# Ledger of designs, part 35: VH-VL binders against RecQ-mediated genome instability protein 1 (rmi1)

Target 1, 235 residues: RecQ-mediated genome instability protein 1 (rmi1), of Schizosaccharomyces pombe (q10160)
Amino acid sequence: MNQTTTLSTELTELGVRVQNRWLQSLLDYLAKKHSTGANTTPQLVMQYLVASDIRESTTSEGAAPYIVSEQHNVRIENTMLLQIVRVREIGISIVNQLEYLNDLEELKKLKGQKVIRLVHDESGDEEQNDDDGLTEAQDAVQKGSELKKMCRLILEDSNGQRFWGLERKPIKGIQLSTKLGTKLLVKNVLVRRGVLMLDPNNTTILGGSIEEWDKDYFPKRLIEELKGELSKTKA
Key: E = the ipSAE of ESMFold2; O = the ipSAE of OpenDDE; V2 = 0.75 times the mean of E and O plus 0.25 times the DockQ between their complexes.

## First folded at step 20 (VH-VL; framework fv_mosunetuzumab)

Design d3 (from c2 with heavy chain T28I; at its last look DockQ between E and O 0.57; V2 from the best seeds 0.00; counts 0 for: pae E 2.4 > 2)
Fold by OpenDDE, look of step 20:
Structure d3 (fold): chain C 235 residues (1-235), chain A 122 residues (1-122), chain B 112 residues (1-112)
Amino acid sequence: as target 1 above (235 residues)
Amino acid sequence: EVQLVQSGAEVKKPGASVKVSCKASGYIFTGYYIHWVRQAPGQGLEWIGWINPNRGGTKYNEKFKGRATLTADTSTSTAYLELSSLRSEDTAVYYCARGLYWSSGYFWFDYWGQGTLVTVSS
Amino acid sequence: DIVMTQSPDSLAVSLGERATINCKSSKSVLYSSNNKNYLAWYQQKPGQPPKLLIYWASERESGVPDRFSGSGSGTDFTLTISSLQAEDVAVYYCQQYYDTYTFGQGTKVEIK
């Protein structure tokens, strides 16, 4: 059995239908990198998949079966692979969000300055565990999760169709800091007035990102977008 | 072996258009992006744009937007660059190159065509 | 656009000696999510297309001799040829692929 066929089958069992050409291209790269192409696992492929654009890496079989925006009170039974284009918190005021995000930006600047200082002081042996800075950033992200109430998502399928997703119940991992391009598996989802009703029972986060979308977005670009939205609401 | 073979040298007048071809072999043509880069005589490298032969998606350097058109024929594994409204400053060697795309974002160019000299002279 | 600046513009090195080329980006090309530097190095000989040497700032392309190495992070990068060979006479370019594609102006390496 061709390694590509075996991996494709295994990935299908995980709810992901990959394009053969994408998979082959990946395998060629991995073979070149690791000299032993023989050790490619479905898990390894999934790491690259969640970092891919699903429009390029997956087939239409995981896409929405119809135009979602035109649907009302319809349940989509098939498992869809989707990627997050945008995240908005709609349960918290924009002002409160901006306050939080500005605080995060200031923290990032402070950390960046510390890293630059550490590179110049060649002197002392103190292995200060860089673990503390990572923990503070993680804590800040965790604090963001505590502020979460309800998110609205722009989602995209493998065909490039974009539609709205609304959290009916909080989904762990969906928040303002969620990386753009994060992959979701959505199954048996109800569509109301063209919007997917998302909850923990029908939505699984696979993770990942789209680099082009995620680079330099959080928090700086998000702040700018929210400021823009605030100005429009006052007008 | 992966190969990119480009069309021959072109001589054009100002205001004319040129179309350069890049034929790919030795790999799955639709599994990669094709990039175009030019180099004026004695100068550095300038990126023009890329095409995804799979879906025909393109991205252009803003400098070439509206003048450069990238196309691909998957049946012949050939990519094309058309540049219109040629000027003397467009005199350069034009290269096609292969780019990876299995992950989102941008990647380096691992294989290059031999280059096509385009001369624009009144 | 991210501007790439190489130094020096030209370098003459004796056979068997170390050659060092620097490249600076106007913006960091380090992606925080994967901790990779979106930087490549190319070699171009006269009448030939560029050849990939290094990607991700420090990873060697297959078939590239061990005497070539890349280092650096963020905005400052270095290509090192540990022992210059006659066949290494070329122009070398750094490239960022963090945001679209831009190249350094090139560094000409010659034998003294």
Scores: ipSAE 0.481, ipTM 0.799, lowest interface PAE 1.7, mean pLDDT 89
Fold by ESMFold2, look of step 20:
Structure d3 (fold): chain C 235 residues (1-235), chain A 122 residues (1-122), chain B 112 residues (1-112)
Amino acid sequence: as target 1 above (235 residues)
Amino acid sequence: EVQLVQSGAEVKKPGASVKVSCKASGYIFTGYYIHWVRQAPGQGLEWIGWINPNRGGTKYNEKFKGRATLTADTSTSTAYLELSSLRSEDTAVYYCARGLYWSSGYFWFDYWGQGTLVTVSS
Amino acid sequence: DIVMTQSPDSLAVSLGERATINCKSSKSVLYSSNNKNYLAWYQQKPGQPPKLLIYWASERESGVPDRFSGSGSGTDFTLTISSLQAEDVAVYYCQQYYDTYTFGQGTKVEIK
């Protein structure tokens, strides 16, 4: 069995159905660039695979078996390889998300921790009774944690079909800062009203990104997108 | 090893079309993009667009959108540039070049064709 | 579009001496996620197609002599020919591939 067939078999065991032409092109590049033996491991291939666009690097055998948006109360038992197109936090207001992202951007400009705990109680028309005087956004920035309750994802398969995924339970590694194009393996997932019901038991994060989508996205373009979404809901 | 061989020089009148070919050998044709770049006499290099030979996907420099058409024939390992509504400023050497495929990003061009001179004159 | 500006437009260098070509981009071509500069250098000898010299700003393509080196990061880049040879008479182009592709206007190198 040749090297590409062996690697393809090993990758399929990991849930990834690689295109042979893509794999051969990668192997040709690696052999030329490194000039070191031809023994490429599935682990090394996976590192390049997660940086790829699965519409080009993988076969339709890892795609959704039908038009997901038209389904209700079905279970997809097979493993699907998906890439994240967008992440949205739906359990926290857009205003609080914008506050969080703007505060993160300001901290990056200052290259250090900026602690803002001064509560200024000047004249105002509303009473504020919150816990310790911090918003959810301010608390997350101060703690160095992600602003997270419940994410909704736009997911894409190897055929380019896009559909919704909803976190039914929090999945660590899925948050506003998750890179666009992050690869997921999704197995035994319920589809409800055309939405994949995601949780830690059916979702494995492989990592990676799609460079064209992710370059210059977080947080600046995300802020712009959220502002646009907020203005449409207020109109 | 890797070789890109282009079709011969063309002389065209304004308003005509030209189709330049680029035959690839020495590698897996469908595993790489083909880019097109032109160079007017005494001028620099200008990217026209790319084609993915396997799926026919294309991307164009906005300057050429609507006039340039990139195609590929996988059975002959040949890529084509067709440029329509030719003008005198389209007089240039047109190059094909190979670009990497296996990543989701943009990459440099590692091999180039010999170039095809297209002259547009009345 | 990211505009690439080279300097000088031309230079004459004595055989065996150092030639230095600068390239500036209108926007950083450093992708922080992988810490790579999306910049390449090409050599175009008279009557020939361009030939790749350097990619990732500083990585030499196979078969390119050691006298060619690239340096710089972000927006400012340099191609250096440490000991100019007769066969190095050419026009040199920088290229960004951070967002589609643009080339510098070229720098003609000739023997003084």
Scores: ipSAE 0.523, ipTM 0.769, lowest interface PAE 2.4, mean pLDDT 87
ESMFold2 (binder alone), look of step 20: mean pLDDT 92; pTM 0.944

Design d4 (from c2 with light chain K36E; at its last look DockQ between E and O 0.01; V2 from the best seeds 0.00; counts 0 for: placed apart)
Fold by OpenDDE, look of step 20:
Structure d4 (fold): chain C 235 residues (1-235), chain A 122 residues (1-122), chain B 112 residues (1-112)
Amino acid sequence: as target 1 above (235 residues)
Amino acid sequence: EVQLVQSGAEVKKPGASVKVSCKASGYTFTGYYIHWVRQAPGQGLEWIGWINPNRGGTKYNEKFKGRATLTADTSTSTAYLELSSLRSEDTAVYYCARGLYWSSGYFWFDYWGQGTLVTVSS
Amino acid sequence: DIVMTQSPDSLAVSLGERATINCKSSKSVLYSSNNENYLAWYQQKPGQPPKLLIYWASERESGVPDRFSGSGSGTDFTLTISSLQAEDVAVYYCQQYYDTYTFGQGTKVEIK
């Protein structure tokens, strides 16, 4: 078996079906880059794959088998390789999202300026009113930890079909700061009203990004998008 | 596998206190809320409150405010419900349950303890 | 507090027949921001804790048989067992988690 066939087989076992031409091009590139003839591993290929546009790098075998938006109460049994086009939080208002994102941006600036805000733990018994979410968000921001958000995704398959994915249960790694172009493996997923019902059992994050999509997107462009949406709602 | 294992049955006198434990395993303890729910014999379910083990935050049903105290020990992955000033009406099976947590809102209970019977009798 | 009211209180259904349980909330449990209904259904068998069946009003928990389905929106919800099985004898509870937590009074499902 030639190296290309072996690698392709191993990647297929991982749920990734690469285009032969793409794989060959990658191997040629790596051979030129690495004078020492180092053996290309599936792991190395995956690093380049997750950084690629799957429309160019993968076959239609990993795509949705039909028009997802037209499906209702259908389970897609095949494993799909998808890439994230957009991530939106849907658990809180746009206003609250903007507040959160602005706070994050400010904190990033402060950290860059080595301003250690000594948050005095005044554990005062303040009656944690219903705004526990906001307080938690603030604490998370202060700690530099991103709170898990309820997200809706725009996903794209290798054929360029785009459809919604709804996070039904918390999926680790899915958050507002998730890089655009992140690759997902989705298997045995239920479609309701054209939307994928995503949960930890059916969704695996491979990682990666598409640089052209992700560059300078979070949080600046997201903030701009949200502001735009807010203005349209007021009109 | 996610498991919530509760302490054994308790018999108490009126006016006494009871402390029920709930040991969690099979998941990251600080990643979920622990809820407490009770059920009187032959009756429905009544929510008591929740605790966030990560931050120690709590919320109580108004009915139990001042009498119920929720605590959590992250080192042992154990949650506790203490109920004071016990009355005959507090006779019930007490359940701990795992609740999902997102940055906003409350969510359902996906795993439950086996329950702890607390009997309050003179 | 949001009051949850189930109907009927008890239901006797023949094996293989459809069982339908209704749940009404005193206030809408539909959240406008995400368009989700903050409603769950639980099954409780004698001597056991409740078991989660449905969340988000219509999403089945993993391992729950397909014969169980949830429907409805806003204030009116329904749990349906399409073909009642012997193991389905239990008390069923609806729960809102929109504002704190409240349960319906329960519906006892028995075999006719």
Scores: ipSAE 0.476, ipTM 0.790, lowest interface PAE 1.6, mean pLDDT 89
Fold by ESMFold2, look of step 20:
Structure d4 (fold): chain C 235 residues (1-235), chain A 122 residues (1-122), chain B 112 residues (1-112)
Amino acid sequence: as target 1 above (235 residues)
Amino acid sequence: EVQLVQSGAEVKKPGASVKVSCKASGYTFTGYYIHWVRQAPGQGLEWIGWINPNRGGTKYNEKFKGRATLTADTSTSTAYLELSSLRSEDTAVYYCARGLYWSSGYFWFDYWGQGTLVTVSS
Amino acid sequence: DIVMTQSPDSLAVSLGERATINCKSSKSVLYSSNNENYLAWYQQKPGQPPKLLIYWASERESGVPDRFSGSGSGTDFTLTISSLQAEDVAVYYCQQYYDTYTFGQGTKVEIK
């Protein structure tokens, strides 16, 4: 069909190379919902794509060009489409992260059917570092903000190759609550000791998730994973 | 038009194996999952597993792990269920069914094969 | 495993009257991220494979008459046949696809 070729070309201009079999399967479903000959835009397809598993939905042309773990001091010029397998905060202690996550669970239960806002009196354009007796975890929960300093990611490309990514500078949208399977476009990235050196200039967050990975993950399964990681450092 | 046509009825002895085929037509075979479901006489439906014909990936109901093997042949657009170590309790109609895969989650089954009766008796 | 329990096991309804089938899951099948209920309904006539009627708890499959409707959320779901026809005599199954797949035990619908 000319529609599949046209859409594929338009999606490639957005940085995504879709599998024709995946696109046709989606179009067949959409035709049932929106009538025969549905008007499908590349923007609509992108909404479904970010909810997909790129191992099924995209081609290897957006994958890493080599085995990333074997590289040092090289730059990947190509734009890669990646999905986040795991997020770990490495600039804050695991104990403090567990406190934060447990406090979030307790706050969620208290909100019930009502909206309860944590009130913290802040003013000015500069961040204040006063000692108010709150831990970093307590302060983040009170402000309704993310607990964040520096994340390390496990990333996956369309071929299923997994490798590390490390934030060199904070990237908005990457934090403990980031959904598993979130799609990223990464371009012109430096690789050091097999790790992608990520920053806001080389990383674009497309959003989305992988349902089977993310379902019932944050925060309960993350808490269990962090407890397991803490126990192993004591063994 | 989507069609799933299954192989004919089988009679087997306990301890034997059976292989049921499911030939697909009217759609792109590698763009959908094939599920297998069984129904014992007068009973409800029980999911056995799925296969992704494109990559060969499979997932099994834990009840059938070690006894069920799902395969697919893309050149003939045919999926197969092989069930080993048959017991009388395996007497059932075995269905193949098509599932969507455009998202990362699970889907309902939109088309079903006609079913294959497998009878296990001495 | 998510257990699906249907009620009643059988139901006799006069032609033109409403038939109501209930399905209860042991765990919520509503996914908070997309706000969808992972619940389908199938019709199975004697000697035939199941046929899809409803998906996402309330979406009617193409070609299914509008007298069939699905409702409910979370753990409690209902299939309604607003005006029973002779061709609606069948066994009806609910199915969850939230975490793998399980089916209800079935509800046999007959004409009174």
Scores: ipSAE 0.628, ipTM 0.825, lowest interface PAE 1.7, mean pLDDT 88
ESMFold2 (binder alone), look of step 20: mean pLDDT 93; pTM 0.945

Design d5 (from c2 with heavy chain F107Y, light chain D99E; at its last look DockQ between E and O 0.58; V2 from the best seeds 0.55)
Fold by ESMFold2, look of step 20:
Structure d5 (fold): chain C 235 residues (1-235), chain A 122 residues (1-122), chain B 112 residues (1-112)
Amino acid sequence: as target 1 above (235 residues)
Amino acid sequence: EVQLVQSGAEVKKPGASVKVSCKASGYTFTGYYIHWVRQAPGQGLEWIGWINPNRGGTKYNEKFKGRATLTADTSTSTAYLELSSLRSEDTAVYYCARGLYWSSGYYWFDYWGQGTLVTVSS
Amino acid sequence: DIVMTQSPDSLAVSLGERATINCKSSKSVLYSSNNKNYLAWYQQKPGQPPKLLIYWASERESGVPDRFSGSGSGTDFTLTISSLQAEDVAVYYCQQYYETYTFGQGTKVEIK
């Protein structure tokens, strides 16, 4: 009947199972900030929740039901709450990804220092087959689009178990620039060879981030990580 | 009322170790981080590290990594700082402080212990 | 590390007058994603631990008198005491919490 129990029930209806110690710590902060009471709603708590580390903020009831990496051809029917640890584009070469990221940073410098005429792809027509000498990186920068074909994710549940997710169909909001720690609800997902088979029908993006992971990550630290991965594939 | 009560002053010789305690009361101990900060005589404040009492995770200022060890005992609501291989420049008042738990980033310190003077001298 | 530099190192202010303390960071402490400045101010009286005054650069902690105010953004920050009281004699520290924690060297405020 108390506020914590009521909020926990309401949050569960929104798809998340919050830890009481985390919720109480948040409510203590909000009460200190507002002497007349916070009028705390589940929606307000969700704003803080998506910015949290779900290992601290949520219970294991939303975690994977077993060791995912050891499973093949099974379906997890229940809803899991997951956070994105890393995003990797695997349908486009690392070299082209590096070109894309470097070109984006160069455009920011030029736009910030000098007025330049950008060539916009504002014709309303989408290229059906754009393979006339432009790399996918050059094309994405020219169009002002995300460089994307197929992402592989490192995902983490509330117990700290990490596993792979593979995007079988494009999910809007999943790309190289996706914030680390972004929260996902994943339900009715097929596990193949220890990998979650993700698509728009089984994946809902809640948003958010983990500040410690995401601050100053995109694009500089991503560039460094991709260079390191490229060196390992050549060795 | 939130309180952080630290152990008493220590006098140590160079090369020794010291262990300072910080007992928390008036709040849920596992709901907040405990930070350690030191202040040499006549000097400013220097962050040493934090411990997450809930999961036992720690983070250290690189200056102290290898010499500082942070621990917590949830049954007694007490955090500890152990500093080894003491030098005269480690003479300082050592504070524990409480920080936010619900966050995923770094945040300010809202309550501080009274401080523990550690003197390192021959 | 983000270096925090305060100025002046000390100042003497008549009772009832304005005291102004500056703090500069070597790197912006503004996190653009939430538009918050990760900066706090602490007061430390002789023989006492530091006491939190201001967080998020400009928000006063509960129980802190409204004569204390914080301002600034990015790399440049200011703590202002609008009407100095005898009890405000202390050393004041800024602190960034954008990347771990570093403190300014302190500013001693004295009565003139």
Scores: ipSAE 0.647, ipTM 0.821, lowest interface PAE 1.8, mean pLDDT 88
Fold by OpenDDE, look of step 20:
Structure d5 (fold): chain C 235 residues (1-235), chain A 122 residues (1-122), chain B 112 residues (1-112)
Amino acid sequence: as target 1 above (235 residues)
Amino acid sequence: EVQLVQSGAEVKKPGASVKVSCKASGYTFTGYYIHWVRQAPGQGLEWIGWINPNRGGTKYNEKFKGRATLTADTSTSTAYLELSSLRSEDTAVYYCARGLYWSSGYYWFDYWGQGTLVTVSS
Amino acid sequence: DIVMTQSPDSLAVSLGERATINCKSSKSVLYSSNNKNYLAWYQQKPGQPPKLLIYWASERESGVPDRFSGSGSGTDFTLTISSLQAEDVAVYYCQQYYETYTFGQGTKVEIK
């Protein structure tokens, strides 16, 4: 059995249907990198998949079966692979969000300055555990999760169809800091007025990101977008 | 073996158009992007744009927007660069190159064509 | 656009000696999510297309000799040839692929 066929089958069991051309290209790269192409696992492939654009890496079988925006009170029974294009918190005021994000940006600047200072002080042996900076960033992300109320998502399928998703119940990992391009598996989802009703029972986070979307987006670009939205509401 | 074979040298007048071809072999043509890069005589490398042969998606350097057109024929595994409104400054060797694209974002160029000299002279 | 600046413009090194080329980006090409530097090095010999040497700042392309190595992170990068060979006479380019594609101006390596 061709390694490609075996891996494709295993990935399908995980709810992901990959394009053969994409998988072959990846395998060719991995073969060059590891000299032993023999050690490619489905888990390794999934790491690359969640970092991919699903329009390029997956088949239409995991896409929405119809135009979602035109549907009302319809349940989609098939498992869909989707990627997050945008996240908005709609249960918290924009002003409160901006306060939080500005604080995060200031923290990032402070950390960047510390790293630059450490490179110039050639002197002393103190292995200060870089662990503290990672913990503060994790704490900030955790604080963001505590502020979560309800998110609205723009989602995209493998065909490039975009539609809205709304959290009916909080989903762990969906928050303002969620990386753009994060992959979701959505199954047995109810569509109301063209919007997917998302909850923990029908939505699984696979993770990942799309680099082109995620690079330099959080928090700087998000702040700009929210400021723009605030200005429009006052007009 | 992966190969990119480009068309021969071209001589054009100012204001004319040129179309350069790049035939790919030794790999799945739709599995990689084709990039175009030019190099003026004695100068550095300048990126023009890329094409995804699978869907025909393209991205251009802003400098070439409106003048450069990238196309691909999957039946012949051939990519094309058309450059219009040629100027003397467009005199360069034009290269096609294979770009990796299994994950989102941009990647390096692992294989190159032999280059096509385009001379623009009045 | 991210500007790539190489130094020096030209380098003459004796056979068997170390050659060092520097490349600086106007913006960091380190992506925080995967901790990878979006930087490549190419070798171009006269009358030939560029050849890939290094990607992700430090990973060697298949078939590239061990004497070639890449290092650096963020904005500052280095290509090192540990022992210059006669066949290494070429122009070397750094490339960022973090935002679109831009190249350094090139460094000519010659034998002294």
Scores: ipSAE 0.434, ipTM 0.783, lowest interface PAE 1.8, mean pLDDT 89
ESMFold2 (binder alone), look of step 20: mean pLDDT 93; pTM 0.948

